# VHH binders against q9xw16: the designs that were tried, part 189

Target 1, 132 residues: q9xw16
Amino acid sequence: MSGWNAYIDTMTAAAPSIKRCAIVGAADGSVWARTEADNVFKASEEELKTFVALFNDVTQVPAKGADIEGVHYVVPRTEESLIFGKKENTGFFAVKTKSAVLIAVYEGPNEVAAQVRKAVESMQTYLNNAGY
Key: E = the ipSAE of ESMFold2; O = the ipSAE of OpenDDE; V2 = 0.75 times the mean of E and O plus 0.25 times the DockQ between their complexes.

## First folded at step 17 (VHH)

Design pa3 (framework vhh_7pa5_2)
Fold by ESMFold2-Fast, scan of step 17:
Structure pa3 (fold): chain B 132 residues (1-132), chain A 122 residues (1-122)
Amino acid sequence: as target 1 above (132 residues)
Amino acid sequence: QVQLVESGGGMVQPGGSLRLSCAASGFTFDRYAMGWVRRAPGKGPEWVSRIWGSGEYTSYADSVKGRFTISRDNAKNTLYLQMNSLKPEDTALYYCARGYPPIPEGDYFDYWGQGTQVTVSS
């Protein structure tokens, strides 16, 4: 736990608008690390398994949206290894690496989304270079 | 069920070489850091080496650095330890171990094999 938790801490420090986040296994959605206590990332095992499977064909996601922590998000578009969504003042960015999926839920206007995306993509690059 | 089965141990003279293998099954091998731990007679366990799931990062105990090489073949679910320039103090039971969770740092391992004996003597 503590080893992967350092990456959670790095992302939340880089983008203070991140309210909750997690690093999960790309194959099964198993949690490697997540925010805890007052900022606990609450997603069911079934929801995470369903969510990581969306990366098998991201082109289908905008038509259906995505569910994270029981909240349904509108997904306006996707990129090869990126799914992002918005619901009112809340949004998320999720990126896939070789072995993991990083999910960051943030709160704030569109102006903060760019900083959150940068933090998540920076971590994606780091983990891919590390072989994860 | 996670299974780790070591092989390749034996008796060798000082200065000799041995190659240990570990056959892994029951989990997605390339997602886990793997390592080797040894236990010499009358001593506690000593971490020897670790390797990331990708194989791109390796680390070694000071006592074996420059003499041992850890590697893995993810297509065959196999971990290796090439041991060169062996010394009598390398005599120990060598265990293959799985890192959990699959973290790039630390020496925490949750599953261990049965061990393979390495004896270095004249």
Scores: ipSAE 0.000, ipTM 0.138, lowest interface PAE 11.4, mean pLDDT 84

Design pa30 (framework vhh_gocatamig_d2)
Fold by ESMFold2-Fast, scan of step 17:
Structure pa30 (fold): chain B 132 residues (1-132), chain A 121 residues (1-121)
Amino acid sequence: as target 1 above (132 residues)
Amino acid sequence: EVQLVESGGGLVQPGGSLTLSCAASGFTFDRYAMAWYRQAPGKKRELVARIWSGEYTVYMDSVKGRFTISRDNAKNSVYLQMNSLRAEDTAVYYCARGYPPIPEGDYFDYWGQGTLVTVSS
């Protein structure tokens, strides 16, 4: 809960172009931590439950896209533990660990996207190595 | 509200074994790391072992191969199996609830009351 916010702060410090992000449970989409106040991550519990279930078969996601915060994103491709999407100048990266899903929404061009992906994947590696 | 209750400490001879248990209540157990800390006479409290899931554990160098940390999420419990005990393992052992480590170090926010382990002939 409050201690999980430290990981949100770490990701946003590493990639300032992250506008909103969250750490949610992989099994149920329950929120462990999220950005707050002016940067509040707005996804509902129902939307997050649906979103984390996408990781059960990521190969189906590019055909349908993905919804985050009520916004529909085009998902051009997926990797086993990575879903990313874009809608014009806005995009997201979501990665699954053993116990969690990390979601980061950003704004900006491709070089910004690369920085955000690196931050999210670094945290994914770190949490996986810690058993999460 | 959050409670961690240790048991299993006692007096044991060098080379002996003990199993410590920690019963947790008052929070959603499977969302947190669990750890065992110890405080030996004249030393600071130090991290002995931590567990995030059954396969993913970290141990301090001096206990690797001798101690095993495990957890049972259905029972809200964490355990420390201690084998080949040495005099330098004498300490009060504390169960702790925490988060993944951060660059500033380990982040644990609740500890139990502790259980004494004395390794002596």
Scores: ipSAE 0.014, ipTM 0.322, lowest interface PAE 6.4, mean pLDDT 85

Design pa31 (framework vhh_gocatamig_d2)
Fold by ESMFold2-Fast, scan of step 17:
Structure pa31 (fold): chain B 132 residues (1-132), chain A 121 residues (1-121)
Amino acid sequence: as target 1 above (132 residues)
Amino acid sequence: EVQLVESGGGLVQPGGSLTLSCAASGFTFDRYAMAWYRQAPGKKRELVAGIWSGEYTVYMDSVKGRFTISRDNAKNSVYLQMNSLRAEDTAVYYCARGYPPIPEGDYFDYWGQGTLVTVSS
């Protein structure tokens, strides 16, 4: 099925260490696409609504951390359109575009994190250029 | 660093065939969608065919059944096999790198220089 799921497939192909990911609406956290089956992204609608609202003021996030799939992550710092978190050998990168938020949850050491960040930032650039 | 180099264009008579090739370098080829676009004089650039890493393909309606897009990830190459060529297929053909689903031309991030295909008797 060719739709927003094709963008999920592109990110996971670029960074195979991505375990679960989603593309959600920046305004409301509505799910546009997510990984399913054995790799199902399990965040609730309420959690995603709360999560995307963090991009309204990213400077507050390091003090509180962030919750994804019921897991609390430590957020060491943020950039204007980037929130990332760590929890032991797992982590996430979330980037905001004009109308979407891309969330990728990965597992692995710091060199793996760098690959995941590049994959989501490349997609962020593409979607912004496409008007999303 | 990213480069796309097309080849295989030329003059062919109506009903003939050509194979276009695009050699890619400077990126991890198998993780990107690849496409062929064309632009005829006085016309907007249009998507002819596209392919992603899962082998899913798309075609413009007027070329379905006549053109076949394929890729060889080991050779970092994408191909367009064109059969039963018509005068209206005359255009400059461009190889493009993008993200799925394949968008309209100005949303791709890299393009080749183009190769001219002329279908004339």
Scores: ipSAE 0.014, ipTM 0.158, lowest interface PAE 8.4, mean pLDDT 83

Design pa32 (framework vhh_gocatamig_d2)
Fold by ESMFold2-Fast, scan of step 17:
Structure pa32 (fold): chain B 132 residues (1-132), chain A 120 residues (1-120)
Amino acid sequence: as target 1 above (132 residues)
Amino acid sequence: EVQLVESGGGLVQPGGSLTLSCAASGFTFDRYAMAWYRQAPGKKRELVARIWSGEYTVYMDSVKGRFTISRDNAKNSVYLQMNSLRAEDTAVYYCAAGYPPLPETSYDYWGQGTLVTVSS
């Protein structure tokens, strides 16, 4: 928990279009780390618990969409261990590891989305390799 | 008996190049994030470059395109290749190792540092 902010900082440095970001427990949605102050990730404990449960069956998510920070996102499709969505000029990427879910909310055009996805997937690989 | 031993520091002229090496022992090297930090006179210690498992690297803005971090897991070593050196790169450079998910500023293991002076 206490040490996870360094990983948030590293993802946001790799993809400056990330506006808000969090690392949460895959089992319960408990917050391990999140962006703070002017960039505080604003999701309730109940919302995060609901969100991480989406990874139990990602195939149903495109029909329902996903809610993050009280914002409903359209999810066009999912991949194994990846949920992503778009809402006007904002979007998100969320990836699941063995023990965690990484959530990054970004703003900008589609070309910045690729950079955000790469940063999140690189961290996913790192955490999985570390046993998380 | 964990050790991080830096080498390659020295005096170089502006525009020159230098390669720092860090030899690690006493831990499972390939599972650790490796980093180079520096502390310039009168400044706080700052992250210069970090490398994780695989290809993921991070650099401070002022060294992007000039410095390259790399690692060799078979040799338990991490390297910092420094090109186009500037006077403001003058600092003591530290090798650091952190086991995930430790904070970047609270790395488990630190070397003793190697001085890099960029001066005519």
Scores: ipSAE 0.014, ipTM 0.212, lowest interface PAE 7.5, mean pLDDT 84

Design pa33 (framework vhh_gocatamig_d2)
Fold by ESMFold2-Fast, scan of step 17:
Structure pa33 (fold): chain B 132 residues (1-132), chain A 121 residues (1-121)
Amino acid sequence: as target 1 above (132 residues)
Amino acid sequence: EVQLVESGGGLVQPGGSLTLSCAASGFTFDRYAMAWYRQAPGKKRELVAGITSGEYTYYMDSVKGRFTISRDNAKNSVYLQMNSLRAEDTAVYYCARGYPPIPEGDYFDYWGQGTLVTVSS
């Protein structure tokens, strides 16, 4: 097992509504770690490369939306290092660090979204402080 | 069976250069990120440089501009070109397989045996 999976475990423990998540390279979308087994994050390498490139100009994302694991999400707005989307009872938060992008897909009502965002942003802060 | 074998270490004068090599076997090399770490006596192991499967690179601040990490997927090898070497670069250098290593350092898939680099007059 990759040592990066410990960070996946930390995020899912902090927000149990996270169903699948991954840590990928910001430059190329290469997977560093992802949820495994019954909760495996299944985005293709091509999709992840396309997804991380969205952080090069987040202002264009609301017009087109974003695709994760073959699911098209409506992105209502973006922040410099944050893209989030919603589709019915499913949503995601993605944040960029110095060298990584954290992606968390969750299921549940809007009340759980705040907890998922907090978990992902806390990990973003930790990794930025660690030089990642 | 996963195996990483480092080579290229040695004694060098300050301002000199060395190239470290790591030969990998037992896995699909081009699917993994690779990294170089170092450990000086009495110090924790620290990340020096890393390279992803897509060839994105990262470096610790103290070596940026002096060291270059590269890979050759056809040869299942990763390299660390070290220029303008300083006494503080003296350490055992380790090749690591997997995703870019985490700061806690002790939970990696696989390490090589290490190669000693000594920078002194």
Scores: ipSAE 0.005, ipTM 0.188, lowest interface PAE 9.8, mean pLDDT 82

Design pa34 (framework vhh_gocatamig_d2)
Fold by ESMFold2-Fast, scan of step 17:
Structure pa34 (fold): chain B 132 residues (1-132), chain A 121 residues (1-121)
Amino acid sequence: as target 1 above (132 residues)
Amino acid sequence: EVQLVESGGGLVQPGGSLTLSCAASGFTFSDRYMAWYRQAPGKKRELVARIWSGEYTVYMDSVKGRFTISRDNAKNSVYLQMNSLRAEDTAVYYCARGYPPIPEGDYFDYWGQGTLVTVSS
């Protein structure tokens, strides 16, 4: 396996309801790894740059929502270094580490969302402890 | 094309010191974990030390306090300072590039060709 894709594989194995996933640079939204083929994470460079900048002040996000892959998500609230949103049967969790932002898009009910959140937060802790 | 070129190996007496150097090219050096592995005849290749930055280093138990890994991102180089060398340190030493470890273990995807270190009287 290639590079940062191993970390995506770990998250998707832990939470199979993750439909698309990416690991991007926290400073610029540059893609380190993303799901491909039938599960391609479609966000543009410009969209990712805008998205990671939301972590500069997460308190402003619930008023405006967030855009991922051209889809506008309602963000009900944020936590430190965590943005999550929902749109109908889809949702996402995004967490920031020192150097990266992990983004996971999923489909399913609240029980699925809890599993996805756990997988993403576990990886966040792991990467922070590794210096990322 | 990724290249890792090791240097600094040689013959040294027990208690002596050597500094190994690794020159990297063909990738963005500052974005990767770097490591030193070693392999003695008839043994498995083992991780000696890995580095992300000076505050994020890991060492094999038998070399703690004797070896120091460091890097210079401006020079695309990683180093292994080896002090108080023992006969058991005799091995081919490999420079490696990789990623933070995964739950299954250390995650390195490329190794150089190696440099021989012989500790003998």
Scores: ipSAE 0.039, ipTM 0.430, lowest interface PAE 6.0, mean pLDDT 88

Design pa35 (framework vhh_8ghr_2)
Fold by ESMFold2-Fast, scan of step 17:
Structure pa35 (fold): chain B 132 residues (1-132), chain A 123 residues (1-123)
Amino acid sequence: as target 1 above (132 residues)
Amino acid sequence: EVQLVESGGGLVQPGGSLRLSCAASGFRISDRYAIGWVRRAPGKGEELVARITGSGEYTSYADSVKGRFTISADISKNTAYLQMNSLRVEDTAVYYCARGYPPIPEGDYFDYWGQGTLVTVSS
């Protein structure tokens, strides 16, 4: 049962440029909430399990890139608890909290990317402070 | 179906102790959910007295109960507990357990509630 959709709604209200997003368990990649219907986040169970494991050593990610929704993204660099990627005019930001990983996919220029990153990082701080 | 069932309420004299239990079914107590204990005395509003998150690692308490109440969870039994020590007459209330999420700006967020268990503290 996912009251976690309220936090998806908060992020998409803060950054309407988020096309698709999800909140998943950091330990196993299990989906707690995702955007639905016309904006459905389409990652498989296997892909998400692989993706969250990247946070075990983010320094290795730029050499390999990252896969989200079957799309391979170039990861130019990582920060502690942050993986972000680019593919043409699309991109993503993923941040790790104590218990969760937040993933947001967007489309648009650098101004859009900056707004999406701000929304995701604000939610990361909020969840960490709440014990998540 | 998601259910939370409280037990352990009763009549106790001031200075006494009670342990409330909250048995969860239809979901697993885990990092995904918080469990809260909320009380309501007749003619008063609701008060969140204790909250536990992070598979039992993170706890918080209302100022009115700090140092007297302890919240805990047994993941293997899928049960949360509220140990109530040094009970006072003003702790008299119906105690509810609730499944929750991180607080929202408008306040605490719970989606499923137990039926409540009555705690009466009187001499």
Scores: ipSAE 0.474, ipTM 0.715, lowest interface PAE 1.7, mean pLDDT 89

Design pa36 (framework vhh_8ghr_2; at its last look DockQ between E and O 0.01; V2 from the best seeds 0.00; counts 0 for: pae E 29.1 > 2, SAP .723 > .668, placed apart)
Fold by ESMFold2-Fast, scan of step 17:
Structure pa36 (fold): chain B 132 residues (1-132), chain A 123 residues (1-123)
Amino acid sequence: as target 1 above (132 residues)
Amino acid sequence: EVQLVESGGGLVQPGGSLRLSCAASGFTISDRYAIGWVRRAPGKGEELVARITPYGEYTSYADSVKGRFTISADISKNTAYLQMNSLRVEDTAVYYCARGYPPIPEGDYFDYWGQGTLVTVSS
């Protein structure tokens, strides 16, 4: 888990507007790495297990939304291996790779959202190319 | 306590075969970590010869061993293997099993290593 912190650091350096993020197992939602201390990603193991299961059929997600850190987000639509949500001035992007799900929670306007999405999708591509 | 313990090294003749085993404890093979086999021969740097990602989704090999070596993992035994066929004198090295991650810009990224097992290929 400690070694996976390097990938968290890469994402937060690329998009400083990421408030909290995590890398979790795609099969079970187990936490591989997450932001800690003042930026602690607070989702429970049970919540993450439920969340990663949403990738089994992303087309069903807009009808019910998604819960992260006990916060219910409206999911306006989904894309290929991508779930994103919005609630007031906060939002998230979650992407699935072969073995992992990357979740980034941010706060800010559309320009911030675009930077966060780019950072998350760049890491998704990197991990997929590395066999993850 | 994370440990990786290699076994199966020894002396073989050119053209022979050997299977190395890497028994893991303190973590689960195929859960979030890659396993790599890295060798070091006297006077040479480290060479990553084979790598397997979680659940065996991806395997990769150095050009020097491609087609001759096969990496695999047995989740039920928490053990990774390196099957070495058509061995050559230049395969002589200490072989290390290592727990790894996706590469970083600086290169391969491993955090725990086994003790190493010596493979000698000679007539």
Scores: ipSAE 0.575, ipTM 0.779, lowest interface PAE 1.5, mean pLDDT 90
Fold by ESMFold2, look of step 18:
Structure pa36 (fold): chain B 132 residues (1-132), chain A 123 residues (1-123)
Amino acid sequence: as target 1 above (132 residues)
Amino acid sequence: EVQLVESGGGLVQPGGSLRLSCAASGFTISDRYAIGWVRRAPGKGEELVARITPYGEYTSYADSVKGRFTISADISKNTAYLQMNSLRVEDTAVYYCARGYPPIPEGDYFDYWGQGTLVTVSS
């Protein structure tokens, strides 16, 4: 309940449709915290290094999509510090802070996507203001 | 994989215009589906503002937008549009594109929804 794990718990509590979540280093994709136990976030270090590098040029991401946890997502939208991926009844939001990338993988109808986005963007703002 | 992607939202002054687009993939809008535009304002429920049947043969509108909004489709691009004219502050909402079926007695039924695009009308 200490360290970075508390921020994982905060995001999953704020948006119950989040099934798996991680905080990773923006420069290298190293895992700082992730959901564990019944809902382990399973992306490899190599996949995460590739994934966080997408933020170096988000304008190229819609054309190629994104892979996380071995799943390919279409990316209908990006913003300077946000990537949204979608596949069937699942999706992800990823946001970049000063030093980290927050990744939330969710399940549910499209209606819940806004709640997931709000949860990760609220944490993004908090971490940026705290220097992370 | 069925997807609907909205675009064209933004900030606009009262009396202005916006054109929303809904790009469909994983199905053909000229097939067996209707496309609807549904909006949600903060703290309010859903309102179906416009619906178009395949090939644009039938359109319908909510009373609140009749004469101001026009739904259309470009079958060759698999894309539906909502032209929004004479915008008012009360049109401020997140607008969703949705895939639907013929109306049933229980009301409108939409099985796939886009992520929505925000339209803000402010002076």
Scores: ipSAE 0.000, ipTM 0.043, lowest interface PAE 29.1, mean pLDDT 85
Fold by OpenDDE, look of step 18:
Structure pa36 (fold): chain B 132 residues (1-132), chain A 123 residues (1-123)
Amino acid sequence: as target 1 above (132 residues)
Amino acid sequence: EVQLVESGGGLVQPGGSLRLSCAASGFTISDRYAIGWVRRAPGKGEELVARITPYGEYTSYADSVKGRFTISADISKNTAYLQMNSLRVEDTAVYYCARGYPPIPEGDYFDYWGQGTLVTVSS
């Protein structure tokens, strides 16, 4: 459907524990690409608009957590362009590029989180270098 | 409906200049989409000539046109441009404007194209 789907495929291939994934506009949370079929990313437009706005002041996010797909995640800490959360055996990594936010929701033990982070940060670096 | 319309092609002598325009509609070139200029010369395959990313902050060029061609975009007009200077006979081709994305290992991907505009460089 969208050329951006290729980057979804790249991230999901790099980290099999990723269950759902999306690429959204950093400015407005509009969905550019997302996992579909059995693993459809289901965050609403309003939710994503709120989510991407978290990057305007990441320092406040740990205090309130973050919501994705109607699920509330605890956010232990943040970085300037990175927000990650945990809930039981699930979590998410969200990274911001110049124009986009990459969101990956994963399932599994804590050990899988490193691979997920690596996948999204690698894509972040790639897109930044490409001017996105 | 997504649409790209090229204009500005024509006949020019070697060493001359042309400026091509690509009017986009149905989407914004300053958002999630890159714009590329691709040319097809007679008897040759397609060649990506130039690319510009959203917001116009990043440009790339084929080696064959570096230093001579400049790609740009006017966000207010939702239009991309290709300034072609020091034109050569080998630049003769149909020039297409296309909506694209960041490059992938498999190559460049463009999902919408204009009809193209003919550029003929001849003495």
Scores: ipSAE 0.613, ipTM 0.811, lowest interface PAE 0.9, mean pLDDT 93
ESMFold2 (binder alone), look of step 18: mean pLDDT 82; pTM 0.838

Design pa37 (framework vhh_8ghr_2)
Fold by ESMFold2-Fast, scan of step 17:
Structure pa37 (fold): chain B 132 residues (1-132), chain A 123 residues (1-123)
Amino acid sequence: as target 1 above (132 residues)
Amino acid sequence: EVQLVESGGGLVQPGGSLRLSCAASGFTFSDRYAIGWVRRAPGKGEELVARITGSGEYTSYADSVKGRFTISADISKNTAYLQMNSLRVEDTAVYYCARGYPPIPWGDSFDYWGQGTLVTVSS
């Protein structure tokens, strides 16, 4: 494990309920690392550019929802630097750091969601402290 | 092909200054990467002396060089610099430029290294 892939591995080890995840640039949505193979994170570059721009004003997001991997998620509310959403039995958490956005897609009930949120927020704190 | 090429090393007297340059090719300086300067003196281990994120916004320094060394990046030139002031005999080492990531407790935070440039501080 080298580079940003090590951080993907860290998040998925901390929350095995994460089905797909990615680390993308906050400025442009460029992919730094993502899950691969059968769990490949499938978002396009254009979709990710649109998604990271949502962090410019998170208060607008609940009215519109958010699109990840071609799936439209209902976003019930946002917090500073946190967007999360639900679509049936799936959901996501996305957090912004100084220079990155971490996106984790999961499947399962509220207990699974809580574990995924904790893993993503822990990584957010770590990266912010490292200057990212 | 990712390459990092150091320049600017040499012989300098105690109290003098040197500026090291690290020219990068095969990738672009961006928020995705950090650039670090790592030194290795004869008979000593490796020491990360300075680190900068590719955006140039965040820097860190080893206590041994804090206040004397300044790391910077010129994104338009895809080049990082280490300005070394008030040099001491104990700063004598081979200085390496490396492309990095946030520190990871279980592995290497740098994936590509330059060839190194020798800095000798002596009278």
Scores: ipSAE 0.344, ipTM 0.654, lowest interface PAE 3.0, mean pLDDT 87

Design pa38 (framework vhh_8ghr_2)
Fold by ESMFold2-Fast, scan of step 17:
Structure pa38 (fold): chain B 132 residues (1-132), chain A 123 residues (1-123)
Amino acid sequence: as target 1 above (132 residues)
Amino acid sequence: EVQLVESGGGLVQPGGSLRLSCAASGFTFSDRYAIGWVRRAPGKGEELVARITGSGEYTSYADSVKGRFTISADISKNTAYLQMNSLRVEDTAVYYCARGYPPLPESGYFDYWGQGTLVTVSS
């Protein structure tokens, strides 16, 4: 068992509307932990490398959107360490820490989006304070 | 096979210094992992003494050792160090090097541990 799985569990417990989740290296997109089995996070290594590189200049992302698990998401706006997007009834929040990128994919109406954002931003703060 | 091997423990007088080493094999120090030094003294539970991220960028210390102990890592040698200065009798413990992650509530999470090295501080 990967020790980073405990952090996936913490986020999904805080926001049960998270359907798939991953913690990846900010430098290379390598997977440190992800949801498994019926909720497996499916992004390829190449896609994740491309995705984490978006954090090098988040201002470009709204014009082109973002791809996660082979799904193209519309990204309405970004913040320095936050990319989020929506496609139909699905969405994601991705936040960058010093060493990691947290990606949470959720399904449901807009009211669950706030809970998911809070969960990933809380973990972002925790990891940044811990040196990640 | 992941292994952490400690060295550098021994007997030292109060006020003395020791440098502990932790040689890692089976994984590479990187941003993904934290390396911690955890001690166990007779009659006490585990105390996380010091932690460093694999990148070496961030360190943290227990209040009991702040200003006296310094954790460091040499990424090229895949080795972590604990420099212990101004040692006190209450620092007597078995010191373990452990691979871990940020502190969880409940004192953090570690998945691999070294064998431990005994540090005895006495006259």
Scores: ipSAE 0.275, ipTM 0.572, lowest interface PAE 3.5, mean pLDDT 86

